# VH-VL binders against Nicotinamide mononucleotide adenylyltransferase (POF1): the designs that were tried, part 26

Target 1, 258 residues: Nicotinamide mononucleotide adenylyltransferase (POF1), of Saccharomyces cerevisiae (p25576)
Amino acid sequence: MKKTFEQFRKSNLLFQVLKGPQHLECQKLFVLDSSFNPPHLAHFQLLSQTIKNFKLKDTRSHVLLLLAVNNADKLPKPASFPTRLEMMCLFADYLQEKLPQSVVSVGLTVFSKFIDKDKILHEQFVKGCSADIGYLVGFDTIARIFDEKYYHPLKISDVMESFMSGSQLYCLARGDCHLSAESQLRYASDILEGKFEPVIPREWGARIHVMQNDYPALRNVSSSEIRNKLKNGQVESLKDELPLCIYDYLINNKTIFD
Short names: E, the ipSAE of ESMFold2; O, the ipSAE of OpenDDE; V2, 0.75 times the mean of E and O plus 0.25 times the DockQ between their complexes.

## First folded at step 20 (VH-VL; framework fv_prolgolimab)

Design n2 (from h3 with heavy chain S30D D31Y Y56K; at its last look DockQ between E and O 0.03; V2 from the best seeds 0.00; counts 0 for: pae E 6.9 > 2, placed apart)
Fold by ESMFold2, look of step 20:
Order: structure tokens, then sequence, then C-alpha cells
Structure n2 (fold): chain C 258 residues (1-258), chain A 122 residues (1-122), chain B 106 residues (1-106)
């Protein structure tokens, strides 16, 4: 993956699929937009619980694992992007095995903002079909998306109109955020009730889905905690937090986060 | 293929202790969550305890919490249930079972041991 | 706390279709697993994840799950299908079994 990543970084490409189908093959698209440093079972939980909660087990869905690389015109500093891509490909195989009705792709983009990601995915991945894209994200990402300070002097309602017309956000509530899990679970209904108008149009609440975390043992699983455990030699508990293929990769490559 | 062979049951007085064993073969033991499920004769199934593949995460039904301890020794392919402060209500057939993942979480029991009777009475 | 309610017994004529229900509040949002238990034997998994069959379970066994009811269906019932049947879920905090159903093949 080192050569493939360098070729993308030096190219004029804005988006590239590295594994799996090059274009949307299903009517439902889920995008898992994450650092994948490393991929873990809580990533899978977000996907699987979304599929179950919205009764999509018997519906063929397309899953895109998306990694954003910023400053494509500057040399990226972390040697970990090629390593992340290798793990993302292993994770894609794992997801394909566990979700045989689904189709899985792995992609790169230069864009960090969701508006730009959404635009390029509609242009280059969806290819003229009208499809709602479901973004699978953490609540801290939802909070940043709707934080007015990141858009000043522009209004959120003006900037985000196209994104919110064609996309949805799916998230599991977290117990360790500044905003309590109970407040997170009310977030969409608070928007629908107009509590954030005029900043956030009330109708956008229908496109934000914060779910109860049905698997509390996984709520503490994060890429950061996994990296800490690996650094400190606490590798046995990682068997409970990672797909086997990712666990094996990390055990055989313990220095990749140094 | 997959086998779960249990031992360690019997008759015990109220307040007494027993240790149940479940010896596994035919699969990579330390990658699977393991379980204890019990059944009062003539009654339904009740989950008792669970342990992760690493042994680092343990779970207990409220009815046994603080009295029972699940453990495993992966080098020996064996899981244990230490049962202390036994009560008449703990009388049951105890099954060990192997867990399997629905998606990201082990939800169901795909292989079961033969069962071991534990009787708590004087 | 959660209760998965099953009928106490179900009877089916040889060769006919049996349906065993498992009732729970919003059970359609959960994955339901089913076990067969013959007298004096350990349970055997027959359906997992609502409708999937383990290897070795005949296609006569099928499952569905929607709303407040999951259903185990056994078509072309055979004498060997006579057993107790239990549904089971993960309910966010514990592993929960249904109350059990005795299936009698007439």
Amino acid sequence: as target 1 above (258 residues)
Amino acid sequence: QVQLVQSGGGLVQPGGSLRLSCAASGFTFDYYWMYWVRQVPGKGLEWVSAISGSGKSTYYADSVKGRFAISRVNAKNTMYLQMNSLRAEDTAVYYCARGEYSYAWPEYFDYWGQGTLVTVSS
Amino acid sequence: QPVLTQPLSVSVALGQTARITCGGNNIGNKYVHWYQQKPGQAPVLVIYDDSDRPSGIPERFSGSNSGNTATLTISRAQAGDEADYYCQVWDSSTWVFGTGTKLTVL
C-alpha cells in the first residue's frame, strides 16, 4: 500500500477506490468515515446496529470505508497511512464475510469537510443515481458538524443545505462525552422541536439518528485506547476489542504506532 | 470436532462450594467467549455467567453475582465456575457453552457441553 | 427483567407445519436465536440471527422476526421434531431465554 498511497498523494485525484467495486452497486450506501488507526469492533458495532435498527439485514447495502488524507499537495507526515490502508483492506474482508448480503469498498479522499466528501461521492461513486448517503460517525463529529464556530461568518443553514438534503448521519451515544448520553439521545428530537432555530433548521432532525448503545462492553473501545494498550504491552485484552485479522496484524507489527 | 466435556457436579450442603470444569477440544479455545447456562429440572434455561476469550471480561446474572466466579486457563483449554455460598435455588443442571458472534457481539450458543447436575440440599 | 413469552405447548400433525412464537417488546429490533432440547439432552442451536440455519439443520426449520413477535417455523413436521424449544436474545445487558414451548407431533 506504500506505493499506492504515494501515487494517490502525488496525483490530481480527489477520490479513489482501492478495493472492491468502483461505483455504487446498491440503493443504500453507508460511509464509515474514520481514521481507522486501527479499525476495531466498535466500528463494526456502529454499522451492524444501524443495519438492525433500520431493518436492513435483508436489504443489500453498499459499505464504503473512507479515509481522508488532507493536504494532498504537501507531504503527509504520518508513516501510518499505508498501514491504515492495509488494515482497512483486512477490515473490508472481515465485513464482507460477516455481511454476505452487503458489498464493501475501500476509498481515499483528499477532503476533510463532509460537504466536500458528500459532493465527490455523489459525483464519482454514486454516478448520477439519486441515493441518500448514510454517514456512520461518532457523536463528537456530529457536534463539530453543527457547531457554528466552524462556519463563521457563514450560517450553518446556508453552508450545509446541500449536504442535509442528500445525506443522513448515524451515531451511537457515548457515556464519556461532555454531553451526557441522555442528552445525545435527545439531540435529534431537540432539533425537530426547534430548540436550535434559527441556527439549525428543525427539519434536519429527521436526518440525524443517535442510537442507544446496545453493547455497553464496546462503548469503551477506541483506536486511542487500543494504541495505548499495545504500547504498554497489554495485548491479551485486545482479543476482545478487535476482529481476529486486525489483532493478528497488530501483534505481528507492534511498532507501527511508535 | 468441537467437544465440551464437563465435570465437577454433585451434592453439596447449603452454604457450601463446588467448582465446575469444562474441557474444550476441536477449536482454538482462547478466541471464543465461553458461558455457563443452567436449568432447574423440569424448568427453562437461565444464563449464569460469561467470560471473554482473553478472560479479562466476566459477566454474571444478578442471582449469582458475588457468589460465583467464572475463570479460564487457556493453556489447558479449560473453563471453570467456582460456586460459593450455594443455596437451594442453585440446584440445576449446569451447561457450559461456546459463544458465537452475531456481528460485533457474541450473542448465541453454538455448542454445548453434556450438562452437570448440582444439587444443594442437606 | 425482560420477558420472552412463548406458548406452553404447541401440537402439530405429522407432515404439517408448526409455528412457535416468541413475544417480546420490540423484539424485531433484536436478533433472535432458537434452540431445540430433547429430554435428557443438551440444547441444540437450530436458528440464529432470526432466520439463519447452522450447518446440519434441515431447511424445514425457518425463522422470522418482526414487530413484537419472532416465529420458529417447522414445515413437514416429523416425529423427531418433538422437543422443547427456546428463543433467546441479547437484551443490552444480559442473555435472555424465552419461557419454552413443548412441541408435540401427533
Scores: ipSAE 0.095, ipTM 0.674, lowest interface PAE 6.9, mean pLDDT 87
Fold by OpenDDE, look of step 20:
Structure n2 (fold): chain C 258 residues (1-258), chain A 122 residues (1-122), chain B 106 residues (1-106)
Amino acid sequence: as target 1 above (258 residues)
Amino acid sequence: QVQLVQSGGGLVQPGGSLRLSCAASGFTFDYYWMYWVRQVPGKGLEWVSAISGSGKSTYYADSVKGRFAISRVNAKNTMYLQMNSLRAEDTAVYYCARGEYSYAWPEYFDYWGQGTLVTVSS
Amino acid sequence: QPVLTQPLSVSVALGQTARITCGGNNIGNKYVHWYQQKPGQAPVLVIYDDSDRPSGIPERFSGSNSGNTATLTISRAQAGDEADYYCQVWDSSTWVFGTGTKLTVL
């Protein structure tokens, strides 16, 4: 994977699929954008619950695991990009097994902003076809997307209009965010009723979906939490938080986060 | 204990006006969408209007749009329905109801008021 | 806007199982909620999100939803189950009720 990653970097490509179908194969596209440091069961839960809660079980979908090479908002002490890519590929196999009606791809992009990610996906992955794109993200990511400080002096409503008009955002409420879980769950309806106007247009509330976490054991699972447990030698508890393939990978490669 | 207590119904002539009230207790009022649903005697249920927790967003059935106005005073834990230009077909029992979320959206009604009869007749 | 169609009436013998259907185009892709209404009373939520029961609703009440039909099932029917039943969905800022079904317990 090191060589593959280096080839991507040297190519100056803006986007590349490294595993799975090279282009969109389904009308419905789920983009899981994360640091994958490491991938974990909460990622799967987000996707699984989205499919369940929106009754998409019978809908063929394409899942794209997307890693941004440039991400200034991520935590320090990350695993190397090749290592993340290896784990992503393992996770992709796991998802393919668990989601037989879906096809799974692994992709890389140089873009950190969602608006740019969306543009490059439309240009190079969707390639002019009709697509229903859902982005699977954490609530903190949603909060950042709609933080006006990142857009000043431009308005969010102007900059993100194209993205929001063609996309859905999905996330699970968490207990470790700056907002309470209750506030997170009401975030979309709050937008819809105009609580964030004029910064966030109220109609965007219909495109944001914050869901309850149905699995208590996964409510506080995060990549950072997993890394911390690994560092502290609390490896047994990780069996409940990781796919077996990822667990085994981490146990056999304990220094990847050093 | 969640309670919704209604008042303000009665008899009115066509073209007249009535105002219904729904007093809420037992829950944080401004966290919930509230609704009016009506039922013609011996007939089915029909959604009439909806209002968001803050009161900023309102929705109306086509049959009452432009004639009815839903509002709420959160400090009083009360929701209202101002009904103007009443018609004979508006005759019904009107229920206030609390909305509950189906995942991300308030889709269903988990608590109901006792109902208020509105009769529009010459 | 979806039209939800219910049978006008359903009869069930005491202790038997009643099934009330709610038909709608692709209703299986929506969450269906069910209400019980006894004469002279306000509706009561008995099933939400296709198959979930509110607190206080007996396990005899269950729901399912697939394809073009949602179903409310009442097992071991009791005399007190005699009522009107309404299905309901949310669709694009509209709350839609079914036509209602009168359940008679014989």
Scores: ipSAE 0.017, ipTM 0.584, lowest interface PAE 6.6, mean pLDDT 91
ESMFold2 (binder alone), look of step 20: mean pLDDT 92; pTM 0.945

Design n3 (from k3 with light chain Y31W R53K; at its last look DockQ between E and O 0.68; V2 from the best seeds 0.69)
Fold by OpenDDE, look of step 20:
Structure n3 (fold): chain C 258 residues (1-258), chain A 122 residues (1-122), chain B 106 residues (1-106)
Amino acid sequence: as target 1 above (258 residues)
Amino acid sequence: QVQLVQSGGGLVQPGGSLRLSCAASGFTFSEYWMYWVRQVPGKGLEWVSAISGSGYSTYYADSVKGRFAISRVNAKNTMYLQMNSLRAEDTAVYYCARGEYSYAWPEYFDYWGQGTLVTVSS
Amino acid sequence: QPVLTQPLSVSVALGQTARITCGGNNIGNKWVHWYQQKPGQAPVLVIYDDSDKPSGIPERFSGSNSGNTATLTISRAQAGDEADYYCQVWDSSTWVFGTGTKLTVL
């Protein structure tokens, strides 16, 4: 994977699929954007609950695991990008097994902003086909996307219009955010009610889906938490937080986060 | 072929203790959540306890919390239910069951043991 | 904790279609699973994830789930279908069973 990653870097490509179908094969696209440091069951949970809550069980979908490799000049920490890519590929196999109605791809992009990610996906992955794109993200990411401080002096409503017009955002409410879980769950309705106008157009509320976490055991699962447990030698509980393939990988490669 | 073979149970007085066992075969035991479900004779099914594949995570119905303890020894492909402070209302047929996943979470039971009767009576 | 309500009993003539309902608030947003239990036997999974069938389950068995009601449908009912049927869901921290339905084949 090291060579593969280096090849990507040297190619100056903006986006590349490294595993799975090279282009969109289904009308419904789920993009899981994460650091995957490491991938874990909460990532799968987000996808799972999305499928459940929106009755998408019988809907064929394409799942794209997307890793942003921006600032490649900086050493990624703690795991290297090649290591993350290896884990992503394992995770992709896991998802492919667990999602019979889906196809899974692993992709890299140099873009950190969602507007840029969305553009490049439309250009190079969707390739002009009609697609329903759902981005699976954490609430912190949503909060960041709609924080006006990142757009000043431009308006969010102008900059993000193209993105929001063609995308859905899905996330699970968490307790470790700046907003309470309750506030997170009301976020979309608050937008619909115009509470964030004129910064956030009220119609965007219909495209944001903050869901309750149905699995208490996975509520506190995060890549950071997993790394901490690994560091502290608390490896027993990791089996309940990781796909077996990822667990085995981490156990056999304990130094990847050093 | 997946098999779950139960043992233990029997007659016990109120306040007594029993230990149930469930021996599994035909699958990788440690990769599956295991469960206890009980059924009062002539009544419906009630989930009792759950244990993750690793054994690290355990769950209990409110009716048995603090009294029952679920455990497993993966090297022996065996799950246990330690039942303490038994009450008359604990009288039931207890089933061992294997959990199967609905995507990210084990939501249903695809294989069941033969059941064992536990009778709590003075 | 959600309560899954089933009819106490359902009767069906031989060769006809039986429908067993499972009611619950917003049950349509959950996966519903169904079990068949014959007298003196352990339950057997017949439907999972609303409508999927385990291997070995006849095509006569089907499931649906929407709104506040899940339904187990048994077409071309046979004498061997006479049993108790239970719906089941996962609910945040518990595995919840329905009250059960006795199906009689006439």
Scores: ipSAE 0.706, ipTM 0.886, lowest interface PAE 0.8, mean pLDDT 94
Fold by ESMFold2, look of step 20:
Structure n3 (fold): chain C 258 residues (1-258), chain A 122 residues (1-122), chain B 106 residues (1-106)
Amino acid sequence: as target 1 above (258 residues)
Amino acid sequence: QVQLVQSGGGLVQPGGSLRLSCAASGFTFSEYWMYWVRQVPGKGLEWVSAISGSGYSTYYADSVKGRFAISRVNAKNTMYLQMNSLRAEDTAVYYCARGEYSYAWPEYFDYWGQGTLVTVSS
Amino acid sequence: QPVLTQPLSVSVALGQTARITCGGNNIGNKWVHWYQQKPGQAPVLVIYDDSDKPSGIPERFSGSNSGNTATLTISRAQAGDEADYYCQVWDSSTWVFGTGTKLTVL
């Protein structure tokens, strides 16, 4: 993956698919946008609960694992991104095995802001299809997307119209967030009732789906805690937090987070 | 082939203790969550306890919490249920079972032991 | 403690289709698993994740789950299908079994 990442970094490309289909193949696209450092079962939980709660098990869906990278003058530690890409490819194979009716792609983008990611995906991955893009995100990301301060002096309703016309947001409620889990679960209906007008048009509430967290124990699973456990030699507990293929990769490459 | 062989059990007075064992073979034991499920003779199945592959996470049904302790020794491919302060209501056949993932979380039991009868009687 | 309600018994004529239900509030939002238990034996997994079959389970066993009801369907019932059947879920805090159904093949 080192050479593949170097080629992307040197290119003028804004987005590139590294594994799986180069373009959308299904009517439904799920985008899992994460650092994948490493990928873990809580990443899969968000996808699997979305599939279950919205009755998509028998629907052919496309899953895109998306990693945002810095430009060359702000490059993070270079070995970290190639290593993440290797694990993302292993995670994609794992997801493909678990979701045989679906297809999985792995992609890179230069953009960190969701509105920019959405634009480039519609232009280069979806390519004018009438696709329903579902972003799998945390609630803090939803709150940031609709925070007026990041768009000032522009109106959020003007900037976000294209995004909200072609996309949906899927999220698990969390008990440890700024907003209570109960409030998070009501967020979409609060928007539909006009409680955030004029900043957030009420129609957009139909595009936001906050789900009960059915697996509270996975809330403690994070990339940071996994990296700490690996550093401390606490490797047996990692089997409870990772797909086996990711666990095996980490055990055979114990120094990748040094 | 996957096998779960149970031992322990028997007759005990109320307030007494027993330890059940479940010896695993035919798979990588440390990679799997393990479970105890009981069944009162002539009645239905009831989940009792769960332990993660690492052994760090444990779960108990409310009816046994504080009285039962699940454990495992991965080097010996063996899981245990320490049952203390036994009550008449604990009388049942106890099964060990291997867990499997429904995607990101272990939800179902794909292989079962033969069952061990525990009788708590005055 | 959540309750998954099953009929106490179901009868089916040989060669006909049996349906065993498992009722619970919003059970369609949960993965439902099914076990067969013959007298004196340990349970055997027959359906997992609503509709998936383990290796070795005949095609005539199928499962569905929507709304408040999951259903185990056994087509072309055979004498060997006579057993107790249990549904089971993870309910957000614990593993829960249904009340059990005795299937009798006439």
Scores: ipSAE 0.696, ipTM 0.857, lowest interface PAE 1.3, mean pLDDT 88
ESMFold2 (binder alone), look of step 20: mean pLDDT 92; pTM 0.942

Design n4 (from k3 with heavy chain A104S, light chain K30R R53K; at its last look DockQ between E and O 0.70; V2 from the best seeds 0.00; counts 0 for: pae E 3.7 > 2)
Fold by ESMFold2, look of step 20:
Structure n4 (fold): chain C 258 residues (1-258), chain A 122 residues (1-122), chain B 106 residues (1-106)
Amino acid sequence: as target 1 above (258 residues)
Amino acid sequence: QVQLVQSGGGLVQPGGSLRLSCAASGFTFSEYWMYWVRQVPGKGLEWVSAISGSGYSTYYADSVKGRFAISRVNAKNTMYLQMNSLRAEDTAVYYCARGEYSYSWPEYFDYWGQGTLVTVSS
Amino acid sequence: QPVLTQPLSVSVALGQTARITCGGNNIGNRYVHWYQQKPGQAPVLVIYDDSDKPSGIPERFSGSNSGNTATLTISRAQAGDEADYYCQVWDSSTWVFGTGTKLTVL
């Protein structure tokens, strides 16, 4: 992955597919946008529970693992981007095995904002197809997306119209969020009832899907928790939080987060 | 060939203890969650306990919590159920079983041991 | 904890189709797994994840799950299919078995 990342870093490209199909086939697109530092079973849970709850098992879906990168040589971060990309490719193979109806791609983008990601994906990945893009996100991300302070002096309703007209948001309610799980589960219906107008148009509530977490043991799994356990030598529980291929990678490369 | 061979059952008085063993072969034992499931003769199946591949996570049915302890020794490919403070209603055939994932979580039992009868006679 | 309700018994004529139901509130939102148990033997997995078959399970076994009902279907029933059948789910906190169904092949 060093060579491939170096080529991207030196290019003027804003988006690139590194593994799997280069373009969307005309079906559902799920975008799993994460740091993947490392990938873990809670990433998989969000995807798999979305597929189950929305009855998509028999629908061919395209899954894009998307990493936003800084085009810089000296980043103060746990794992390098080439290392993360290698793990993402292992995770893509794992997902392909576990979800035989899915098609999996791995991609890079320079953009951090969802508006910009949505735009570049429509231009370069979805290209020539109509599709609703489903972003798989945490509730903290939903809260930030709809917090008007991040758009002031512009109105959210004006800025986000294109994004919300072509995209859906899927998340699992979590107990480790400032807003209670009960409040998270009501969030979409509260929007539909107009409780956040005029800031948030009520029709956007139909595009937001907050699900109850059916697997509480995975609720607190995060990349940072996994990195801490590896650093502290607490490797016995990591098999419960990671695909085996990622676990083996980490055990054989314990210094990548140093 | 996956095999789960059980031992350790028998007759015991109420309040007594037994230790059940489940010896595994034909697969990488440490990669799999393991389970105990019991069945009162002539009745249905009841999940009893679960343990993760690492041994770090353990789960118990409410009816046995605090009295039973599941464990494993991965170097020996063996899982155990320590059964203490036994009651007449614990009388059952006890099966060990290997778990498998429904995507992100281990939900079902793809291989079963032969069963071991535990009789608690008051 | 949810109770998975199955009929106590089901009868089927040799060569005909048997259907064994497993009822639970919103069971269609869960993966349902099915086990066959012959007298004096350990259970054997016959269906997992609603409709998938492990290796060695005959094509005549199939499964479905929607709404409040999961169904195990055994087409062209054979004498050797006579057994007890259990459904099973993960219910967000524990592993739960259905009440069990005795299938009789007439």
Scores: ipSAE 0.414, ipTM 0.771, lowest interface PAE 3.7, mean pLDDT 88
Fold by OpenDDE, look of step 20:
Structure n4 (fold): chain C 258 residues (1-258), chain A 122 residues (1-122), chain B 106 residues (1-106)
Amino acid sequence: as target 1 above (258 residues)
Amino acid sequence: QVQLVQSGGGLVQPGGSLRLSCAASGFTFSEYWMYWVRQVPGKGLEWVSAISGSGYSTYYADSVKGRFAISRVNAKNTMYLQMNSLRAEDTAVYYCARGEYSYSWPEYFDYWGQGTLVTVSS
Amino acid sequence: QPVLTQPLSVSVALGQTARITCGGNNIGNRYVHWYQQKPGQAPVLVIYDDSDKPSGIPERFSGSNSGNTATLTISRAQAGDEADYYCQVWDSSTWVFGTGTKLTVL
């Protein structure tokens, strides 16, 4: 994977699929954008719960695990990009097994902003086909996407119009966010009610889906938490937080986060 | 072939204790959540307890919290239910069951043991 | 916790179609699973995830779930279908069973 990653970096490509179908094969696309440091069951939960809550079980979908590798001059910490990519590939196999109605791809991009990610996906992955794209993200990411401070002096409504017009955002409410879980759950309705106008157009509320976490065991699962447990020798609990393939990988490669 | 074979149970006085066992075979035991479900004779099914594959995570119905303890020894492919402070209302047939996943979470029970009768009576 | 309500009993003539309902608030947003239990036997999974069938379950068995009602449908009912049937869901903390339905084949 090191060689593969280096090849990507040297190619100056903006986007590349490294595993799975090279192009969109289904009308419904789920993009899981994360650091995957490491991938864990909460990632799968987000996807799973989305499928469940919206009754998409019988809908064929394409799942794209997307890793942004921007700022290559900064050393990725703690795990290297090749290591993350290895884990992503394992995770992709896991998802492919667990999602019979889906196809899974692993992709890399140099873009950190969602508008840029969306653009490149439309250009190189979707390739002009009709697609319903759902981005699976944390609430903090959503909050950041709609924070005007990142767009000044431009308006969010102008900059993000293209992205929001063709995308859905899905996330699970969490307790470790700057907003309470309750506030997170009301976020979309608040937008619909115009509480964030004129910064956030009220119609965008219909495209944002903050879901209650249905699985208590996974509510506190995060890559950081997993890394901490690993460092502290609390490896047994990780079996409930990781796919077996990822667990085995971490146990056999304990130094990857050093 | 998946098999769940139960043992234990019987007659006990109120306040007494019993231990149920469930021996599993035909699958990788440690990769599956295991469950206890009970049924009062002539009544419906009630979930009692759940344990993750690793044994780290456990769940209990409110009706048995603080009194029952679920555990497993993966090396022996066996799950247990320690029942303490038994009450008359705990009288039921207890089933061991294997959990199966609805995507990311074990939501249903695909295999069941033969059941064990527990009778709590003075 | 959600309460899953089933009819106490359902009767069906041989060769006819039986429908057993499971009611619950917004049950359509959950996956519903179904079990068959014959007298003196352990429950057997017959439907999972609303409509999927385990191996060995006849195609006569089908499931649906929408709104506030899940339905187990047994077409071409046979004498051997006489049993108790339970729906089941997962909520945020509990595995919840329906009240159960006794199916009689006439």
Scores: ipSAE 0.610, ipTM 0.861, lowest interface PAE 1.0, mean pLDDT 93
ESMFold2 (binder alone), look of step 20: mean pLDDT 92; pTM 0.944

